# VH-VL binders against q8ixk2r445to577, part 61

Target 1, 133 residues: q8ixk2r445to577
Amino acid sequence: FFGMLQNKGLTDYCFDYNPPDENQIVGHQVILYLCHGMGQNQFFEYTSQKEIRYNTHQPEGCIAVEAGMDTLIMHLCEETAPENQKFILQEDGSLFHEQSKKCVQAARKESSDSFVPLLRDCTNSDHQKWFFK
Key: E = the ipSAE of ESMFold2; O = the ipSAE of OpenDDE; V2 = 0.75 times the mean of E and O plus 0.25 times the DockQ between their complexes.

## First folded at step 3 (VH-VL)

Design e10 (framework fv_retifanlimab)
Fold by ESMFold2-Fast, scan of step 3:
Structure e10 (fold): chain C 133 residues (1-133), chain A 121 residues (1-121), chain B 111 residues (1-111)
Amino acid sequence: as target 1 above (133 residues)
Amino acid sequence: QVQLVQSGAEVKKPGASVKVSCKASGYTFTDYYMNWVRQAPGQGLEWIGVINPDSGDTWLDQKFKDRVTITVDKSTSTAYMELSSLRSEDTAVYYCAKSHYYGSSRYFDVWGQGTLVTVSS
Amino acid sequence: EIVLTQSPATLSLSPGERATLSCRASQSVSRSGYSYMNWFQQKPGQPPKLLIHDASNRATGVPSRFSGSGSGTDFTLTISSLEPEDFAVYFCQQSKEYPLTFGGGTKVEIK
């Protein structure tokens, strides 16, 4: 799959990666932003290796979560996907991070009135349901 | 201008708890992870753990997992490390250290001045 | 955890001499073209100061006589010509995975 990765519960928000510096495409947090339908910073690919890949810049970025953390961070893609970069997109739309055994949830950023995807215990909440458009 | 300022030296009895603070300035506090490292007098550096100041999520070294709590107060841009059940071998200088990003990497670019915690009877 | 072994423990040299410090990791700290090894300098009564990050990148304000090299499990910090202010303890640190770990340190002392 590829396209804009939209949240079912937070219905007008999509995965968005807008690094502050084009020469530093990795190392920053993935955010949620109003879906604009123009691709660019909201265009992701779900690969056969269970990666969520950001192809807007070279080299390609892959979403990862460091052990013990809950934020989704852009890392460099590897030839063989490491466990921290593997997300299982389930039939019900849940995005399961296998290494942590948690699900990606749309959540409000505590320090400001903005939204981010975070790892949380898996529930059947629509805020944990994702789909490509 | 990026600076980390830690609380002053503490003297504690065995079995007590200590809470060290680290006040950040000169950058957006929630954008970078905050680490805690200690150093016994004349010895090497030992990493304790890290906190994501935005979420409050922590990762602690197994050696400290049962006794350390790391927290943040976003309104004051301050990180805290609390160590309980103090023993004499916990006598050390405790540092906070800010992560910075380089590509896929994170490294410690700024350190606090250190807080000496002495555990004695 | 990744164990870092620094050698020698103590290096006794005179000003103007070349210092070569080794850091070996128990497993590779390289991935996707990056080597997650950092070097710090520490003087008595001071916090550690970043010298080199990611194997070979010199931190801001660090003199050109300091250089880092290596990949995988074997890393080197070189000081091409020791100045009086360079006599200090040097620590390597891996940032590839948690827990983050430091080497035991190499003390560079005046002969």
Scores: ipSAE 0.000, ipTM 0.546, lowest interface PAE 15.2, mean pLDDT 86

Design e2 (framework fv_cosibelimab)
Fold by ESMFold2-Fast, scan of step 3:
Structure e2 (fold): chain C 133 residues (1-133), chain A 122 residues (1-122), chain B 112 residues (1-112)
Amino acid sequence: as target 1 above (133 residues)
Amino acid sequence: EVQLVQSGAEVKKPGSSVKVSCKASGGTFSRYAISWVRQAPGQGLEWMGVIIPILGIANYAQKFQGRVTITADESTSTAYMELSSLRSEDTAVYYCARTPYDSSGYYYFDLWGQGTLVTVSS
Amino acid sequence: NFMLTQPHSVSESPGKTVTISCTRSSGSIASNYVQWYQQRPGSAPTTVIYEDNQRPSGVPDRFSGSIDSSSNSASLTISGLKTEDEADYYCQSYDSSNYHVVFGGGTKLTVL
């Protein structure tokens, strides 16, 4: 699968990676933003290695979750995907992070008015359902 | 404080092209999307397209696909809208308007340019 | 794309309250945020309401926005009408299926 990774509950919102500095492509938080349909910062690929890849820049970025954290951060992709970069996109649209056993949920960030994908206990909420468009 | 300042009025012949500019005065649009919206005399607002300058990508309303090109020069904080193959029906006031990209989206136009009148007549 | 329908014109006396509706033709009005813009004669539009019901700095609290899912409409309400409120008002939303900004047809408010 590839394209814009859109939320079923927040239907206007897509995964978005817009780092503040083009010279530092990795290390920043993945956000949710209005789906603009133009690819680039909203274009992601779900790979056979269970990675969510951001191929717009070199080196290639892979979404990861640091141990004990709930935020999705852009890291460098590796030859063999490490456990913190593996997500299972299930038939019902759930995006399950194997290492933490939690699901990716569209949520309002606590200290701001913006939306971000966060790891939460898995539920049947539409805010935890994702699809490629 | 920050203003979007557009270029002056233009009078063009049918079949020609026009290029309108929109400069962020007193600030930058690096964290904004810039849309172009036109208004024919006595008519409503019509969205033409948008550019996200930091990404260098633009998207257009289907009606204008192939005739409109939106560009931006971040070094001068200026966006441009070029409309080709002009017809008398393109006579309108053309506005640029910005949308916060990073902090607040929802395609909310928080600032508008003063407008540029383009008259197409032979 | 869906359409946003507004009444062509509304009128009311100074000091009274007026409400301008904006009805979405397909899909839920609540699926996407609604903004409202005021355009006085000879001027560029300016924002009076964003994200359904928020007011920008400098916009008086006489202006309010609301969403009614049962009628599939957004509304702009202006209380304590003043002569300076005379303008065209446009609602605006976003069609995420087509990545397209949608404007209503506009409503001319006359304060008599």
Scores: ipSAE 0.007, ipTM 0.601, lowest interface PAE 9.7, mean pLDDT 85

Design e3 (framework fv_cosibelimab)
Fold by ESMFold2-Fast, scan of step 3:
Structure e3 (fold): chain C 133 residues (1-133), chain A 122 residues (1-122), chain B 112 residues (1-112)
Amino acid sequence: as target 1 above (133 residues)
Amino acid sequence: EVQLVQSGAEVKKPGSSVKVSCKASGGTFSRYAISWVRQAPGQGLEWMGVIIPIFGTANYAQKFQGRVTITADESTSTAYMELSSLRSEDTAVYYCARTPYDSSGKYYFDLWGQGTLVTVSS
Amino acid sequence: NFMLTQPHSVSESPGKTVTISCTRSSGSIASNYVQWYQQRPGSAPTTVIYEDNQRPSGVPDRFSGSIDSSSNSASLTISGLKTEDEADYYCQSYDSSNYHVVFGGGTKLTVL
């Protein structure tokens, strides 16, 4: 699948990656922002290796989980996807991070009024259900 | 063999700030998250926050939000914890502790610094 | 954050077995891994159990960890007690809802 990765519970919000430096795509947190589709920042590809790729840059970026944290961050894609970059998009729309056994949930970013995708215990919440638009 | 070596004891006045360092001696912070944990005299362990040096990202316990800042300089393999607006209740031994980067959320501390005593008194 | 509750103190004779419990106040104890740390006076903590039931190199097999979902608790069991086991013991887990490392209050083990 390829497109905007939208949340079922926060219906107006999509995965968004807007690096402050176009020449440095790695190291920043993936956020949720109002779905608009007007630029490359909201377009992702779900691959057969269970990666969520930010394919508009070279080298390609892949969403990864920070060590011991629940945040999703952009990292470089590898020839063989490492376990921290693997997400299973399940039939119910859940995005399961295999290595941590947690699900990606839309949540409010601490100390701000913005939203981010975070790893949380898997529930049947609409905030944990995602689809490509 | 890697060791976490912390800066020496500090005595501070209420309202001031303190910055404690933690250096990985004999190794690097590559593939590790570094947490800060404090322990008031005779009390238990209290987590303050964590940084992942290679990503430059930090996350803090809500109790310390707005007062604590954790930074790292990967070129010197040194992490820092700065605590502002000090109160007498901040008197504690402050530890840095290392978690291997496996992205699993296990939060196993495989190595601890020796601790830094910070005394806050009038 | 959820809380991890430990008894404040336990005591037992040399050669006997003690079990220290660590009970999670909300959410399942099995949702996140549990670690156990030993702290002697004047020293930094050291790990005796990680990932529920694993022992670091150098920790004797007298130390074991377990999870009991029915009581929502983790346990540290020390068999064949020795005087050098006298220390404070802390359990630790991770609260995914708050991105927070959670420590139990600690248990002082006295070997009489």
Scores: ipSAE 0.007, ipTM 0.535, lowest interface PAE 14.5, mean pLDDT 84

Design e4 (framework fv_cosibelimab; at its last look DockQ between E and O 0.33; V2 from the best seeds 0.00; counts 0 for: pae E 8.6 > 2)
Fold by ESMFold2-Fast, scan of step 3:
Structure e4 (fold): chain C 133 residues (1-133), chain A 122 residues (1-122), chain B 112 residues (1-112)
Amino acid sequence: as target 1 above (133 residues)
Amino acid sequence: EVQLVQSGAEVKKPGSSVKVSCKASGGTFSRYAISWVRQAPGQGLEWMGVIIPILGIANYAQKFQGRVTITADESTSTAYMELSSLRSEDTAVYYCARTPYDSRGKYYFDLWGQGTLVTVSS
Amino acid sequence: NFMLTQPHSVSESPGKTVTISCTRSSGSIASNYVQWYQQRPGSAPTTVIYEDNQRPSGVPDRFSGSIDSSSNSASLTISGLKTEDEADYYCQSYDSSNYHVVFGGGTKLTVL
C-alpha cells in the first residue's frame, strides 16, 4: 500500500510531514493537513514490516510513538522495525499500534484545537479509520 | 503585521493573458499555501487553484486547467496567477488567500489580499 | 464537485438572532469541514468560523457554527445582531475527491 493516507471520517485530512528544517527530517510531529492529492509530504508507504515510511526527504523516516506518548513522530527507519514503529492496518481501516495496543485517531490535543494523528483507545469510530488514496 | 498586497487593476483584450501578483508584506510564504479565488461583479466566490511554495507544487480547479498557471518566488515572497485566453466572462476581482501549512494543521483562509480587478473588454 | 446552496438573502432586526443555512447537494455535510466567511461591501472576505464551529481570535461569541446531518446542512448563527454584521456570508467546504475548494453562493444579510 502506498499513497496519501486519508481519514475515513474526516476526509479533509491526510497524514502530512512538513518538518521545519529540511536538513533535519527526524524528531518532528506528524500532522494532518488538507489532502491536496499531489503526493510529496503526504506520500507514505506501508511496508511488509508494518512500517509507515516517509521518503520524500533523505534519509528515509519511519513513523514511531515514543514510550508513554500519544503523538506520532518521525524517526529514522531501522533494518529491523522496532516495536514502536509497527502499525497493523486492519481490514476495517484501523491503524493498530502494536506496542501500545492503541489505535491512531484523528483528534485534537487538549492544548490545541488542531487535528493531529494521536493514539487513543481503540473504538469503531470513523476517525480511527484510514485508507491509502 | 503581515498583509497580502496584490498588483493593480488591469484592462485586457479578449484572447490576451493577465498575470496578477500577490506579495506577503512583512512576512514569508515558507509555511503557507496560497490560493487564488475570483469574484465576478455581483457574483459569488470561485476557487481557481493553490500553490504550496515550499513543496514546489500547484493544483488547479478543473474548469481552469490549461488556462491558469500559479507560480511563486520564495525569495521575494510573491505568488503569481496567470490566466490566458481571456474572455469577457473572466472579468472579476481576483483574490489571493493563504492557508497555514505548518505544525498547527489548521485549514481555512486566514488572510486575504485586497483583490485585483481584471476587466476583459474589446 | 458537490454544490453548497445558501439562501440568497436573510434579514432581521438589531438585537435578534439570524441563522444562515448551507446545504450540500451530495455526500454528507459531516464528511468535510465547513468554514464561514464575511464580506462587507468593497472588502475582501474575512473568516468568522472555521472547522464547523471554531472562532478565530477577534470574532465575538455571537457568531457560532453548527452541523445538522439530518438536513445535510451547516448553519451560521449570529445572535445579538448589530448593524456592522450587514455583509455577504459565504460557506465553504472541500471536495476531497477532486481536491477542490467549494463555496456556497452567498447570502446577503440585511440588519433591519
Scores: ipSAE 0.409, ipTM 0.820, lowest interface PAE 3.2, mean pLDDT 89
Fold by ESMFold2, look of step 4:
Structure e4 (fold): chain C 133 residues (1-133), chain A 122 residues (1-122), chain B 112 residues (1-112)
Amino acid sequence: as target 1 above (133 residues)
Amino acid sequence: EVQLVQSGAEVKKPGSSVKVSCKASGGTFSRYAISWVRQAPGQGLEWMGVIIPILGIANYAQKFQGRVTITADESTSTAYMELSSLRSEDTAVYYCARTPYDSRGKYYFDLWGQGTLVTVSS
Amino acid sequence: NFMLTQPHSVSESPGKTVTISCTRSSGSIASNYVQWYQQRPGSAPTTVIYEDNQRPSGVPDRFSGSIDSSSNSASLTISGLKTEDEADYYCQSYDSSNYHVVFGGGTKLTVL
């Protein structure tokens, strides 16, 4: 799958990655922003290795979650996907993070008007449902 | 200082096609989206479509689907818009415009070309 | 698809305040950010408001943008009108469902 990864519950919001320095794409948080399709920062690929790749950059970035954390951050992709970079996009739209056994949910960033994807206990909430567009 | 420089004015007959170029001077537009927007005389702005040059992906407004082709050449930092089966109502100024890579609110156009007048007349 | 409807023209005296409306035909105006562009005769447009109410650097603070969910509209407000503000103004939003950029029809502002 390749395109904008959109949230069902927080309608018209997509995964977005726009690091402050184009040459330092690692270590920043993935956010949610209004879907627009007018910039490479909203295009991601879901790979056969169960990665979510930011592949409009060389070298490519892969979304990861560090152990004990709930935030989605950018790492460099590796030849074989590390466990913390593996997500299952299920038929019902839930996005399951294998290592943590949690689901990706659209959430408001603490003390902010902005939104972010975070890991939470899996529920049937539409805020945990995602699709490529 | 980056500028978008477009090709010169053209006069066309109905049924023909036109190809307008848009070159980034003093920089590049890789990592940006490039849109084409037209404005008929005395009329408003009309979005025609967009290309994301680094991906080679173009999307078109429904009204122009099948008549417009938008392409880009990263090596020359030039985008192109080709409109076929021209009609008198296609007489307009055609603008290219970019969305900045580092800007929040990626829907807005921060840099516009000077415009290219295309006149379609019998 | 949705449309953005603007008045065809508005007029106001120098030093006064004018508001230009931009009404969305279907779906919520709050679902997508609204931008505003100024176009002087013979020139390409320039941005005066983005993301509903943000000003680019160099745009005077007498330009402001707002959203009114009850009327399903956005507004551009220009206070302390100057003759240099005489121009066409366009609102713009994005149709996420159809992946299209939508412009309003434009408003000619006359400063009398």
Scores: ipSAE 0.014, ipTM 0.638, lowest interface PAE 8.6, mean pLDDT 86
Fold by OpenDDE, look of step 4:
Structure e4 (fold): chain C 133 residues (1-133), chain A 122 residues (1-122), chain B 112 residues (1-112)
Amino acid sequence: as target 1 above (133 residues)
Amino acid sequence: EVQLVQSGAEVKKPGSSVKVSCKASGGTFSRYAISWVRQAPGQGLEWMGVIIPILGIANYAQKFQGRVTITADESTSTAYMELSSLRSEDTAVYYCARTPYDSRGKYYFDLWGQGTLVTVSS
Amino acid sequence: NFMLTQPHSVSESPGKTVTISCTRSSGSIASNYVQWYQQRPGSAPTTVIYEDNQRPSGVPDRFSGSIDSSSNSASLTISGLKTEDEADYYCQSYDSSNYHVVFGGGTKLTVL
């Protein structure tokens, strides 16, 4: 699966990554932004290694969750996907992070009008449902 | 120096189609999008659409949806704009423009082709 | 969606300062970057300002861009006006609500 990763509950919002430096793509947070289909920043790939890859740059980036955190951060992809980069995109649309045993949820960033994907306890909320478009 | 070089002037009849090319000379499209902007005689600039060659994703202005097709060939660093069902009102100079962009709505043009005159007349 | 409105024409004498406005009809002018393009007669447009106030290489510092949130407008200011500045100028932004690039109607600058 590849393309825009769109949320069902937060209608018309997609995964978005825009590092400040095109030559340094790791270490920043993945956000949610309106699905516009006009930028590389919203193009992701779900791989057979259960990675969510940001593959518009070389080297390729993979979404990771750091220990004790609930935010999605871009790391470099590795030959063998590390545990903190493994996600299961389930048939029901839920995006499950294997290591934390939590689901990715579209949420409002505190004290902001912006939105971000955050790890939360798994529910049946449409805000935890995702699909590639 | 990187330049955008467009194909030559076209004369078309109403109802026909035109395909204009835009080649990046001395560079590639790998980090940029390519937009198409037209200008009717004595009129302003009008955005038609954009393509991200590396992804093969194109987006079009609503006015031209269904009638315009933008494509790109990375191997030749060339973008194309095809406009069908031509009418007299489509008579204009058509420009391609290199388009830096980001997810925050930063879309601007930093390099322009020389323009291609398309004349539609019976 | 929104429109960008520019004056149809402005004129000024050489050496003086001229300002061209670009007013956004809805939404904040500051929500998306504004660009300015210069087009001399018979030529393709060239970029003179991008990202509100940045000048590309080769553009003289006589050209400057600004944003005024109170009037919901952007402005192109040309100081020390020269004869070669005579051209049409277009503002441009992006409408995230419909994913469209939006141009102003253009302003014809005449150097008297």
Scores: ipSAE 0.026, ipTM 0.649, lowest interface PAE 6.1, mean pLDDT 91
ESMFold2 (binder alone), look of step 4: mean pLDDT 90; pTM 0.926

Design e5 (framework fv_cosibelimab)
Fold by ESMFold2-Fast, scan of step 3:
Structure e5 (fold): chain C 133 residues (1-133), chain A 122 residues (1-122), chain B 112 residues (1-112)
Amino acid sequence: as target 1 above (133 residues)
Amino acid sequence: EVQLVQSGAEVKKPGSSVKVSCKASGGTFSRYAISWVRQAPGQGLEWMGVIIPILGIANYAQKFQGRVTITADESTSTAYMELSSLRSEDTAVYYCARTPYDSSGKYYFDLWGQGTLVTVSS
Amino acid sequence: NFMLTQPHSVSESPGKTVTISCTRSSGSIARNYVQWYQQRPGSAPTTVIYEDNQRPSGVPDRFSGSIDSSSNSASLTISGLKTEDEADYYCQSYDSSNYHVVFGGGTKLTVL
C-alpha cells in the first residue's frame, strides 16, 4: 500500500508531514491536514516491515512513537525496523502500534482547529480507521 | 519484459487536438506513475504532466495546464495524453515514461516509450 | 521552481574520463534524488543512473553518479570513454514544492 493515508471518521483528513527545515526531517510531529492529493507531504508507503515511510527526499523518514508518548513523530528509517516504528494495518482499517498495544486515532489538538494522529486505547471508532487512497 | 508502446506519428492542423496513447505491453500500470515528456526538434526534454492511476490523480506543468489532459485506462494498461489548441510550436516527439511509484515522489523514469512525432502544420 | 544547469557540451578522447555537472539553482541538491538519462540521435532516452548513484542492469560500471552538497551539484562520471558513449545526457530531479519534474538542459558528449 502506498498513497494518501486517509481517516474514515475525519473523511477529508490525511496523514501529513511538512518539516520547517528541509535539512532536518526528524523529531517533528506528524499531523493531519485536508487531503489535497498532489502534495509530497501527504504520500506515505506502508511496507512489508510494517513501517509507514515518508521518503519524498533523502534521508528517508519512518513514523515512530517514543516511549511513554502518544504522538507520532518522524525518525530516520533503519535497515531493520525497530519495534517503535511498527504499525499493523488491520483488515477493519485499524492502525495498531504493536509496541504500545494502542491504536492510531484522529484527534483534535487541544484548543485549536488542527488535528493530529495520537495513540489511544483501541475502540471501534471510525476515527481509528484508516485507508490508503 | 514490459515495454511501453506508443501510437504512430500524427500530422495535425493548427487549432486541432491530438491524443497519443501509451500501452504497457506485458505488464500493468497499477504500481506506476506515467509521465508525458516532449522534445521539440533540437531542444531538450520538457515534462508535461503525470498520472498516478491508482490514486486517480493527474498533475500538469503550469505551461500546459488547461490545454493538456492525461488519462489512464487500467483495464487495457493504456495511458493517454491529449493536447488541444495545437500550435506550430507543439511540433515535437512526445514520450511516455514510467515511474515506479513508491509514494516517495521519486519521479525517475525506469522505462520510456519509443516516442510519437506530432507535426503541426497547415 | 528550481533549475538544473548543465554545460552545453563536453569533449574528451577515447579511454579518458569525463564528468558532466548538474547544478541546482535553489534548495539543496540532496533534497531530491537525481537521475541521468542517455539519448542517442533518433532514440528515446534510456536511464544510466537513478537515485543519485545507482546503475540499472546492463549499464557498465564505467558510469557513476555522485552528489556534492558543497557545490550544490550532481555529477555523472564516465570513465574509459568509448565512441558509443557519444550522446546527449540529461540530469533530472523532482521539485517537491511544486510537484514538478525538472530536467537539466542537456549536455552533448563528443568523443574525439
Scores: ipSAE 0.009, ipTM 0.531, lowest interface PAE 12.2, mean pLDDT 84

Design e6 (framework fv_retifanlimab)
Fold by ESMFold2-Fast, scan of step 3:
Structure e6 (fold): chain C 133 residues (1-133), chain A 121 residues (1-121), chain B 111 residues (1-111)
Amino acid sequence: as target 1 above (133 residues)
Amino acid sequence: QVQLVQSGAEVKKPGASVKVSCKASGYTFTDYYMNWVRQAPGQGLEWIGVINPYSGDTWLDQKFKDRVTITVDKSTSTAYMELSSLRSEDTAVYYCAKSHYYGSYRYFDVWGQGTLVTVSS
Amino acid sequence: EIVLTQSPATLSLSPGERATLSCRASQSVSRSGYSYMNWFQQKPGQPPKLLIHDASNRATGVPSRFSGSGSGTDFTLTISSLEPEDFAVYFCQQSKEYPLTFGGGTKVEIK
């Protein structure tokens, strides 16, 4: 699967990664932003290792969640995916982070008009359902 | 009400270090990045660096990387910028500025009042 | 680093006149439909105040007479009819990549 990773509940929003330094793509949060249909910063690939890869730049980035955190951040991809970079995209559209036992949810960050994907307890909410466009 | 309050003016000798504080209130400290910007008298604005208060990760302009350390104290919602090996050309007003760190929302919406650092012999 | 050039350095105008301020980037500050250009107003003894973010979005509380436009390398801040409080220095700033950089400023002064 590859393309723009769109939220079923927050219907106009896609996974987006806009690092302020193209030469330092690691360490910033993955966000949700209005889907523009141009690929680029919204183009992701779901791999057989259960990674969500940002391959627009080299070296390739892989979405990860650090222990104890709920935010998705960009890391460097490894030849064998570490557990913190593995997300199970289920048939119902849920994106399950197995290491934390939580699901990726589209959420507003406190007192902000900004939207981000965050780890939350798994529910049957459309805000936790994702698909590639 | 969101506000950033900085520490008072400092006068330092060449070769010394200065540590400026920026205390945040009125928002969740760890939800936004904290930037440091300076302005020499009569000159323009120069970006020094930024910190993610949640993780402690920092990104600095290359010309400051060897002399600047940015840190946070989450318990007091305070960010710090320490500049070492001070020179006379470091004389400037130093500002902290809150930014959205979500994608294209990288604008500086709230600024501290500024801290004048004077380096003189 | 991306260099921002503002022109003119000084704009001498009377209240009620239109001000047009230019900011040119040494390389594109647009990517994937986003234009990472912000505008700030600064008065003596005060910190900069955000006016426009992401090229054309007016910040909360900023009067409608302020507008931003442009993409790629060429950006404009327009004040449709100058009020006395608008005489200040204006800075553009790119947030596309690190290091974040500012233009040299345009001083809008009374003619």
Scores: ipSAE 0.013, ipTM 0.620, lowest interface PAE 7.9, mean pLDDT 87

Design e7 (framework fv_retifanlimab)
Fold by ESMFold2-Fast, scan of step 3:
Structure e7 (fold): chain C 133 residues (1-133), chain A 121 residues (1-121), chain B 111 residues (1-111)
Amino acid sequence: as target 1 above (133 residues)
Amino acid sequence: QVQLVQSGAEVKKPGASVKVSCKASGYTFTDYYMNWVRQAPGQGLEWIGVINPYSGDTWLDQKFKDRVTITVDKSTSTAYMELSSLRSEDTAVYYCAKSRYYGSSRYFDVWGQGTLVTVSS
Amino acid sequence: EIVLTQSPATLSLSPGERATLSCRASQSVSRSGYSYMNWFQQKPGQPPKLLIHDASNRATGVPSRFSGSGSGTDFTLTISSLEPEDFAVYFCQQSKEYPLTFGGGTKVEIK
């Protein structure tokens, strides 16, 4: 699958990666932003190794979760995907991070109008359901 | 309501280090990036770097990378910028500035009042 | 790095006149429908104050006489009718890529 990764509960919002330095694409937090259909910062690929890849740039970026954290951060992709970069996209749209045993949920940062994907306990909430468009 | 309050003016000798603080209030400290910008007398604005207070990750302008360290103390909602090996050319007003997260643009909506650092022999 | 060139360096105008300030980038600061150009006003002894973000969006509390336009490499800040408090230095700033950069400033002064 590839395209815009859209949330069912937070309608019209998609995974977005828009770092200010296009020559340094790693280290920034993945966010949610209004789906615009123009590719680039909202174009992701879900791979057979269970990676969520941002591959419009070289080197390729892969979404990861650092130990003890709930935020999704852009890291460099590796030849063999490490466990912190593996997400299981289920048939019901749940995006399960196996290493932490948590699900990716669309959430608002406290005291902010920004939205981000965060790891939360798995529920059957539409805010935890994602699909490629 | 939202405020950034910086430490007071500093006078330093060449070769010394200076550490400027920026205390945030009125918002969730870890939800926004904190930038550092300086302005030499009669000159324009120069970006030094930025920190993500949640992760501690920093991005610096290459000209400052060997002399600047940006850190945060989440418990006090305070950001710090330390500049070492001071030269007279480092005399400037140093500002901290809050920026929004990506996806809604990265603009500086709130600035600290500025800290004058004077480097003189 | 992206270099921002502001022109003119100085605008000498009278109250009530229109001010048009230019900012040109050495490479595009637009991507996927976004334009990462911001404008700030600075008065002596004060930090810069945000006026316009993302090329054309007026910041909260900024009077309607201030407007921004442009995309790609060419951007304009317009003050439709200068008030006494508008005589200040104006800086453009790009937020598309690191390092973040500012223009050299345009001073709007009383004629």
Scores: ipSAE 0.007, ipTM 0.594, lowest interface PAE 9.7, mean pLDDT 86

